VH-VL binders against o27280. Designs and how they scored, part 202

Target 1, 266 residues: o27280
Amino acid sequence: MDSMNVPEVLEIKRIVEESESVKTFIFSWDFRREVRPGQFVMVWDFRDEKPMSVSLIDPVRSEIGISIRRVGEFTDRVHGLSEGDLLGIRGPYGRGFELMGRDILLVGGGIGMAPLAALADEATARGMRVDALVAARTADELLFLDRLEAAGVNISTCTDDGSCGFKGFAHERLLTLEENHDMAAVCGPEPMMFQVMRILDERDVPAQLSLERYMKCAVGICGQCCLDDTGFRVCAEGPVFWSQELSRVREFGRYRRDPAGRRVPW

## First folded at step 10 (VH-VL)

Design G14 (framework fv_bamlanivimab)
Fold by ESMFold2-Fast, scan of step 10:
Formats: structure tokens, sequence, C-alpha cells
Structure G14 (fold): chain C 266 residues (1-266), chain A 119 residues (1-119), chain B 107 residues (1-107)
């Protein structure tokens, strides 16, 4: 029987400190449960369970890595753990990225670089040429630059404040980059992804985008019950969507919902 | 890319302490840890401990626990290794090295600091 | 602690020779193994990491292989600058440990 829906208590083998606010937790993994870039797992600290993207996939070493940003009580507790401590892990869940062609563009913002780091490893292993645009508010929030460099990825950086690389937003930097890619993968804040998607669509580059807020849809918990906002009830297989699937979602990149279900701007 | 420069040679008497510095400079500084490795004359390499400068948290080999303290000053990009209660057996070249957090290899290395413990 | 044992402890070779050095771990370390070259009076230099990945700038005559407990460093067509001591190192577990070294001497 498939045990992916039962949490396994796993020992934290290594902790990689990516930034002041982000750590990658590495676990031994039984690859009889296939894991692909773009998928996520449920992380259980024996009190609460939260979805986290898989950021490292290494079947040769039988290891996975899960990158977690410190943003609240659950993540604060997990960040307080040490190598040798235990966490419950179940999954993987969701659809993974699909790779096609010879050249791929990765566009990541903040923690959105986590699933893209795993994708970069797979694309590089397949012999693809990988260009990455890594965006953040400040230089200290740029993630995985060492790992991407070690993988042979061509890196461009972009910070809102100009503290590293191009000063401005990811979509502004993208307009100054080469247009020749067979596909793209995008992960980050929704407003960034929306702007990037528009540019890629104009360039006829097929793009896949990963939406953190749709991770629960992939495990049978739908936080967005109507992805087609014309009243057509479609539960998408998140968190990764093709750009064509997102072009009809009026909320994408424009609005979020508060606890009362009200649409509010980003 | 980063380059590591260590402090100069030291001659110490038994029972004293030595503090060796390792300054990171050049290029873009990315996420890394600094490990300390020593080598006694004619002997192999022995890992002592490491620090991740972002958090200031260090871990040590059991053999050196209680005698070694590794610290970092983020403002000057400098790591320090202090070894107390020195013995003649502590005579060695002490190296700092950038520790790759994913793979665990050491690159680049500092040039080394010779510490001689004699009367 | 994971013990790393190298073989041989020393060897004599001539320019142009193929040199093989082995490293054995006391338990499985997957592919968490690196190889270093050290010349007298100098710091070690990384040659190979992840058992088989050649570090940038290292000549292609150096190669690494192996997984689990048994690992090999090969130098094809030995050059004068290759006479040095070579160390393996595991990064699978704490503490990090090195082999005792293999000295490659001319003669």
Amino acid sequence: as target 1 above (266 residues)
Amino acid sequence: QVQLVQSGAEVKKPGSSVKVSCKASGGTFRSYAISWVRQAPGQGLEWMGRIIPRFGKANYAQKFQGRVTITADKSTSTAYMELSSLRSEDTAVYYCARDDQYEGYFDPWGQGTAVTVSS
Amino acid sequence: DIQMTQSPSSLSASVGDRVTITCRASQSISSYLSWYQQKPGKAPKLLIYAASSLQSGVPSRFSGSGSGTDFTLTITSLQPEDFATYYCQQSYDWPRTFGQGTKVEIK
C-alpha cells in the first residue's frame, strides 16, 4: 500500500542556512515514493502541519531537502530544531514541473527559488542550458546563488533596492534578457509572476508557474474552490500550472482574499 | 570569488592560549560556513570545528570540545579560532577553509597559520 | 566517527604513469567524498567533490569514482606538478574525517 498519506517521522540529517530567514532541512528519503521538482510535502512538527516545497531531490544519495522561510509560529519552531531532531513528513503532493527543449529560463522571487533550485538540478543533469533570474527585495534575500553557480547555471540578479544586480523588479530585468528559451518556470510573489507571465506569453515561451497558495488543492483541501471565476468549479492540480491555465483567473496577480473571503489588492 | 587570509605564525608556551584569525575578502560573499582544520608536522589533516557566520553557531569535534572556541565577526568578515590550555601536541599548522554546506568540501583554504608550542 | 583509510600510504611513480589511490570508509557515506592535493608548505587544494565531480580549474587527468564505502582517485599521465600528498575526506557525518594521506613521490 502507498504510504505517502501517512507521515513518516524522519531525522534531520543536515541543515543548510540559506539566509537569515531561510533554512533547508535535508532528510533520507525512500525514492519508491517518486519526487519531482515542483512538488511539495506536508511538514509536521507534532503540533501543526504545513505544506513546504521540495528544494533538493537526490535519488543517488536517497535524500530530499525542504526549504522553509521563517514567517510565523510554526516556522519559528521548525527553525529552532537541530540536526538529529525529528519531523513528520508526508507526500509528495502536487504536479511537478515538466521539462522540454534545450533551453530553460527560471524566474524566482524570494523563497520561490526553492522549487526552482530543484528544477535547475534536473535541467542541468539533462544537459539543458539554464538561465536563472533571481529576484528579491534586497541582496540578503537572494537565495540559492551558491547552489545555482555550482550547478553551472547562468545567473542574473535583480533587487528592488538595487543592492545587488539590476535595480528594479523581475519583469523589468526580464525585458533586458535574451528572448530565446524553449520554456520557462516561474515561482515567487503573484504580482511578479503575473508580470513575468505576460512578457513570456508575448514571446511565445511556454511557461509553468508555481503558486504556493494552491498547495492545499493538490492534497484535497481547496482554499480556492473556483479557479475559473466565471462560476465554473474546477479544482486545479496545483501548485504548478501552465500559463494558459492562469490566463483566465482574474484574481491571479491582482487580488487575494482576506479571512472573510473579500477580494483585496496585493 | 572569496579568498581567505589568516594571521601570522605564533610561538606559545604550554598552558597558554592562541587565537588565529581568518579574513574573507574579494568577490561576492554568498552563504558559506568556515571550518578549521589542523595538521601536525608530518601528519594528516584533522577537523576541529566550524561556524556559520550568519548565525554565529559553531560545532566542534569532541576531541577539542571545551578547549576550542570558534567565533565570527560579520562586520569584518573574519572568523576566529581560539585554542586554550596549549600542549606540545598542539604544535601544528592551523587552516581555515570555506565549508560548502551542501557537499561538505573545503574550498578555498587560507594559507595556514603555524602554531608552535614549546617551552 | 567514520574512519577513512587510504591505500597505499606512499608510492613511487614516473612522469607519464597512471596512478590510482583508494580510499575506504568504515561505513557507507554515499557519494559524500572529496579528494585534496597538498604540496609541501602549502594548504590543501580541492580536486574532486561528490566522489566524481571535477573542481573547476583542475586538469582533466584527475578523476574520481566510487560510492558507498570504496572510492578511487585516478591520475592519468602523471605530470611533474602532481608529485604531492593526496587526502580523501568524508562529509556524510560529524565529525568530518580525512584519510591518513597518500604520498606520491618521484623515482
Scores: ipSAE 0.579, ipTM 0.798, lowest interface PAE 2.4, mean pLDDT 87
Fold by OpenDDE, second read of step 11:
Structure G14 (fold): chain C 266 residues (1-266), chain A 119 residues (1-119), chain B 107 residues (1-107)
Amino acid sequence: as target 1 above (266 residues)
Amino acid sequence: QVQLVQSGAEVKKPGSSVKVSCKASGGTFRSYAISWVRQAPGQGLEWMGRIIPRFGKANYAQKFQGRVTITADKSTSTAYMELSSLRSEDTAVYYCARDDQYEGYFDPWGQGTAVTVSS
Amino acid sequence: DIQMTQSPSSLSASVGDRVTITCRASQSISSYLSWYQQKPGKAPKLLIYAASSLQSGVPSRFSGSGSGTDFTLTITSLQPEDFATYYCQQSYDWPRTFGQGTKVEIK
């Protein structure tokens, strides 16, 4: 096993409160260990370990940011931490996003915007035109808007309740947009991603989608994150997949496996 | 582009309170953090506190703790700074500014609100 | 609190001059340093952030350098509209603090 599989104990340098339920934890990072948008790290609070997306990559300051949504016991503990506290970080793992073309479309829902925010920074730094469709249930759950705006991203918002931007779902908003892009990156609830992917395929827009599955080992050994029929391991072959790859995955957008291996609906 | 417009000048007596407003337009107020900075005549800039309007969390400089209250109304995209127990030393121009949570700089700024405390 | 000290407090210069302003932090603030320009009766305007990043719309004659405790703002060729007071500001820790300011006056 590579040394990267041993958690490094890191101090939380700063905490950014993205929303009521989402915090970004910033750490010093040795960039001799390369990290790409779309990759994830395993976060260890010395009791449990969970995969988290990298949402900030700053080689200048030698920092990374990990955005975490408060959704359970583990994340509750992490959200209780302060600057100066310690966490174990191992990784990065998985396949990140690839950038191509000049115009890129980002479609994100909820915490799915985390890896896309990092991708947006890279894309804009490369001089690409970036359009972002940011979706959430409510206006208060929209993430990274200020950060994206500062980076020069053209933002379109979508909320279920219509409290900000388009009232409806991301795929519905996407249908109202006629412009095509050279490439799209998508991350959010799988039902959203499934619908978005279909639209992008119909429009012949190359798309990459970041999947979320139960990941235990992060190194492709335990098989907990294997996708039906293909055998794709989300932690190894993903979490970023091309739409053509996901088209072969029967379960995509339909169901997932729980920790016990049972099919559970979205 | 984001703009911040503050309320008008105030003249107050010692011991009274002042409440300054800062209305944001041209952006997504819900995603912002708003800081308040004051500047006494001929003096430098002094950070007072910050609020994140989307969930109403405010932080204050220790110097003003217990005397300053920063609030926000998301429905009107307006932030407020209330300073109580006013003293002559509180005479200053008070600015609101958008606070970048990652870089920590202030941009843009409101036009400032002059507050004069005199007997 | 982190103290920010600017040097000089004031300087006189002519149009076309190279102007250099220094800001020193009482402790390391990495690159979390911003520069502002303020004209009389106006709000401060952000010029530089992250020690050396030029804010959009700011002329290229402005530049920032430094890391840790020592920082410099440079105006390569002073223009008439550049006569103002300049402030540095650290964003490394709370509370946010500013330098005392440097007034650039006409010689």
Scores: ipSAE 0.595, ipTM 0.853, lowest interface PAE 1.3, mean pLDDT 94

Design G15 (framework fv_bamlanivimab)
Fold by ESMFold2-Fast, scan of step 10:
Structure G15 (fold): chain C 266 residues (1-266), chain A 119 residues (1-119), chain B 107 residues (1-107)
Amino acid sequence: as target 1 above (266 residues)
Amino acid sequence: QVQLVQSGAEVKKPGSSVKVSCKASGGTFRSYAISWVRQAPGQGLEWMGRIIPRFGKANYAQKFQGRVTITADKSTSTAYMELSSLRSEDTAVYYCARDDQYEGYFDPWGQGTAVTVSS
Amino acid sequence: DIQMTQSPSSLSASVGDRVTITCRASQSISSYLSWYQQKPGKAPKLLIYAASSLQSGVPSRFSGSGSGTDFTLTITSLQPEDFATYYCQQSYDRPLTFGQGTKVEIK
């Protein structure tokens, strides 16, 4: 609706430090404007606007949380804010995750764990069994382990350097897990998601994958969200896609686009 | 790399309590849990419980519930296991181990503390 | 509780032999299984975790396989330092439980 396209100025109610580089900003939210796991909002610091996944959805407390990794000028400014400061929020946007079956596997890499944390809450509230494979380069970059543990989620970790859990990549750990899920949800670096998708496809596990890098389509730059062979627009049809939709996209997991629109290997 | 060093051997009377310490050096104490595993003479390994210092939360095997207390002091990077109402069957070597709480493997292990319960 | 049963309880082998130890869980534990080596008077040492992942510093002659309920530890070309007791351990559910152990003795 129209109200979704006008930024609402909200007070930062609480800030949770998730890691050295990631903070979750918590706001009071009117749930007459529904928000679902896998959706994103546009965060406005009164200079620039950037898309951010919703990482906490709490209707009981009337709160949402938005997790932001410090990576550039915008996010550095936002990380400098304190409780009581104001941010503009508009949305939510995009297609959220769909839940089916009795059990779900979550595979998250780095900040990609943010939308999956919200999904874990919804899945557990529905009585689903939730297994999470949380991947990062190092132990310090593993996110939301405390929250998942508190929710009773079965957690596996893997780090590239072996500093926590399985030493190796998410797909290498996944190869050693039993095929026993009605569905999966995957979010993280595109090469990780591609490898995980291939394994899940071989196991006939339907998977949904979130393409966070293209969320800037929310501001009307639809060409940057368009996938090669399929013409999908992430902002309109994503950011969440079923694996069978992405299996037809030759570019997925192999190439990214530079600012000029040229294909560049990951 | 984290190293775990345990307190020395104990000889205790039936009905008393024993408190074994496990000091961690190097590495991040909050990254892993600490588990306690015992081994009676000539027997196998038996998990007693663990503590996740980050949460201040301990979990115990049902067999030891009510008799075992596992604590951690973050300022000294030391975990403790206290076992009360000692019986002769509690004679064992008690190990602490750094517990990868998500995969559940134990590495590294402390050197072990021999606890003998005799009249 | 999940019961872990190892087979055999003991075996005799010679240097250079291929040794296979099996571990069975009373219910499916996916790949949440670790293998440990224990020498007399010493703490156990982690060899394998996640059913098949070799711990850093452990010789490549050790390997693990299996999933669900049936797991195997294999030692190819047994060395003198490998005579020890081996334990499997599940971490799928609490309480964490160990197998009864397999003693590998010199023939």
Scores: ipSAE 0.007, ipTM 0.552, lowest interface PAE 9.0, mean pLDDT 85

Design G16 (framework fv_bamlanivimab)
Fold by ESMFold2-Fast, scan of step 10:
Structure G16 (fold): chain C 266 residues (1-266), chain A 119 residues (1-119), chain B 107 residues (1-107)
Amino acid sequence: as target 1 above (266 residues)
Amino acid sequence: QVQLVQSGAEVKKPGSSVKVSCKASGGTFRSYAISWVRQAPGQGLEWMGRIIPRFGKARYAQKFQGRVTITADKSTSTAYMELSSLRSEDTAVYYCARDDQYEGYFDPWGQGTAVTVSS
Amino acid sequence: DIQMTQSPSSLSASVGDRVTITCRASQSISSYLSWYQQKPGKAPKLLIYAASSLQSGVPSRFSGSGSGTDFTLTITSLQPEDFATYYCQQSYDTPLTFGQGTKVEIK
């Protein structure tokens, strides 16, 4: 709808501090504009506009939350805002996650847990059994553990430095878990997602993966959506893709492209 | 599940300071916030402030600003509340509690630490 | 600061009675309200959060309702262990604030 493409100026109702570098900004939301886990919005600070995943969806309270990591000039400015300040929000955009079956696995790395936290809330509300593997460099960078625990999610953690849970990477931890799942949802650094996808494929678990670099493709900006193993450039609507779509993509998990379209290794 | 165990009762002189500890066990200390709430004899509950151990920055109720300091030691899973310039009006039971930042409820609570300020 | 006012300050009731405690916020707090039970010499215990969500392990005779500024806690059939002081708490804005408490006493 055209109304989705016009920024609405919303007041920051509440700010939750998730970590040293991550905040969740909560806004009142009119749910006549439906929002699903895995979708994103464009956040406008009246200078720049950036895509951000929706991390909280609460129709009962008429609220959404947007979790933002401080990584650059835009996010630094947004982190300087207070409750009562204004931001422009446009959307939602993109393909959301689809829930199937009764048992679901979530695998998240760093800020990639943001859209998965929203998905966990929906899955548990539907009566699904949810297992989450939460990965980060250090214990202080593990996100949303309290929300997942409150929702009744079974949590496994891993950190690169061993400061919480398994010492190692998400895919290494996943290999030690023998759980059967009807589907999985994965979000985090692309190399992590590639390794996790391969393990899930071996186990015949259908997976959905959220690719941050394809969020702009979902709003009609095609600069980053180049999925074509036949040599033709094809723009696919993201950011969420099934593993069977990504398994045919030569680039996924192996290399990325710079602004000029040249291959750059991870 | 999470348990919070507080330090023992204290008797203090006016003008001194008190530091109460709150040790968390079970669950994941890094996944939640810790709030401090006090209760004077026969009175209601009063929120003093919170800390998010992962973040390191505490927030305080304005009434206690300048007199209260809330800290956390992640290596020992222990939160602390220090209240300075004690007055007889600070006589209370001091509680720590796990603070759900999204909902803002407190569960579980520590057992409480009685602090008596007498001249 | 958001002021929370509870009514009544105390009430006398018998086992089996239906007890209703009310809580009023000085401004709209949506559904960011929790209810606690406190027995003498003990820490408070969470009963209800999000105005109406029953905490795990809390008996079903406890229920909460309301939104905005007016909230109620109901105990449908008072039991001997329910004689205690009850507090509401808003979490809409900091500082987090509590009602002054309602003491439920045996007649």
Scores: ipSAE 0.330, ipTM 0.710, lowest interface PAE 4.2, mean pLDDT 86

Design G17 (framework fv_bamlanivimab)
Fold by ESMFold2-Fast, scan of step 10:
Structure G17 (fold): chain C 266 residues (1-266), chain A 119 residues (1-119), chain B 107 residues (1-107)
Amino acid sequence: as target 1 above (266 residues)
Amino acid sequence: QVQLVQSGAEVKKPGSSVKVSCKASGGTFRSYAISWVRQAPGQGLEWMGRIIPRFGKAKYAQKFQGRVTITADKSTSTAYMELSSLRSEDTAVYYCARDDQYEGYFDPWGQGTAVTVSS
Amino acid sequence: DIQMTQSPSSLSASVGDRVTITCRASQSISSYLSWYQQKPGKAPKLLIYAASSLQSGVPSRFSGSGSGTDFTLTITSLQPEDFATYYCQQSYDTPYTFGQGTKVEIK
């Protein structure tokens, strides 16, 4: 109904350092604009605007958190900000996660744990049993472990180099974990999500996967939202999709789009 | 890469059962699905079902539901297809094939097992 | 079940000819279509998957095209070893289903 769709300028209330490369920016939020786990906002630094997943939803404190990895010019500028500085925020946008059943498996890689951390909070508040598989290249890149533990989540970790938990990739670790979950939610690098989806499909576990590439499609600002024009409906709203929707997308896990819209291998 | 070797020809009486084996070598047996496809003399190809050996999960075409059982033994890298209550119309060559589950193509194929149902 | 219909059911051709075989699905299957070649007494051999992806080791004279419900297999310059029966197969949904086959015979 609120059709202005103009960025609201908000003060950074607190900054949490999650790792050397990831910070969570916390803002006061008016919950008359509902926010659900899996949704994103557009973050504006008064030069550029980028989609960022909401990683904290706290109606009791009237706060939201947005976790940002330092990967380029925009994120470098945002990481240089301090408490009290201003950012433009508009949204939320996109389809959030849907919860069903009594138990849920979360599988997150790197910054993909950000929307899953918000989901973990909601699932535990509903009384669900939550198991999380947290994956990263190294121990220093594992995110939100303390927050997940505080929420009562059962945590498994894996690192490519073996510096924490299982030595190997998320899908290799998943093969050793209990199969009985009513649903799963997955977020991380697309090749990881593809391998995890295969395993969950074989186990008949319905899964939702969050794809960053669809965030720009939802707000109409970039041509990279098309996954595969022969394998999927172009106009499907993301970023969260059920695995049944993605099992027919030929590009998922195999290809991405460059700035010109060309298929490029991962 | 992967090779599939099937058991030898069988001659069975009506009302009996047949169990055909498919042994995988090369690659990782548990990394893919195995489908069973049959072909009656002079006829086309008919999918019967598949198994994902890692999970023991099988799925069957409705036509064969209740008569076909597909199993796998991970220790010997062998998949099995058992068809019960045989009739003359079940005379066919039975193939196993590696099923790329996300693409759904069949490659490689076993050499085939001729099953003849006669009285 | 998804029905797969091939056309023609048989054709006669000479070495060097361009051969086209069509396959129609009863509903949209996106690009989840494979083509196989079968010679007498042998197992089928995968030629094309994902409607247009040529399998490793298959000669470049074979090509596939199409999406949704209508698909085509083309052999641009028929060779003696290409006289065989060809099948399309959908893998969009189970049960997987095959076309009835197209027999390519010597003219």
Scores: ipSAE 0.000, ipTM 0.392, lowest interface PAE 17.5, mean pLDDT 84

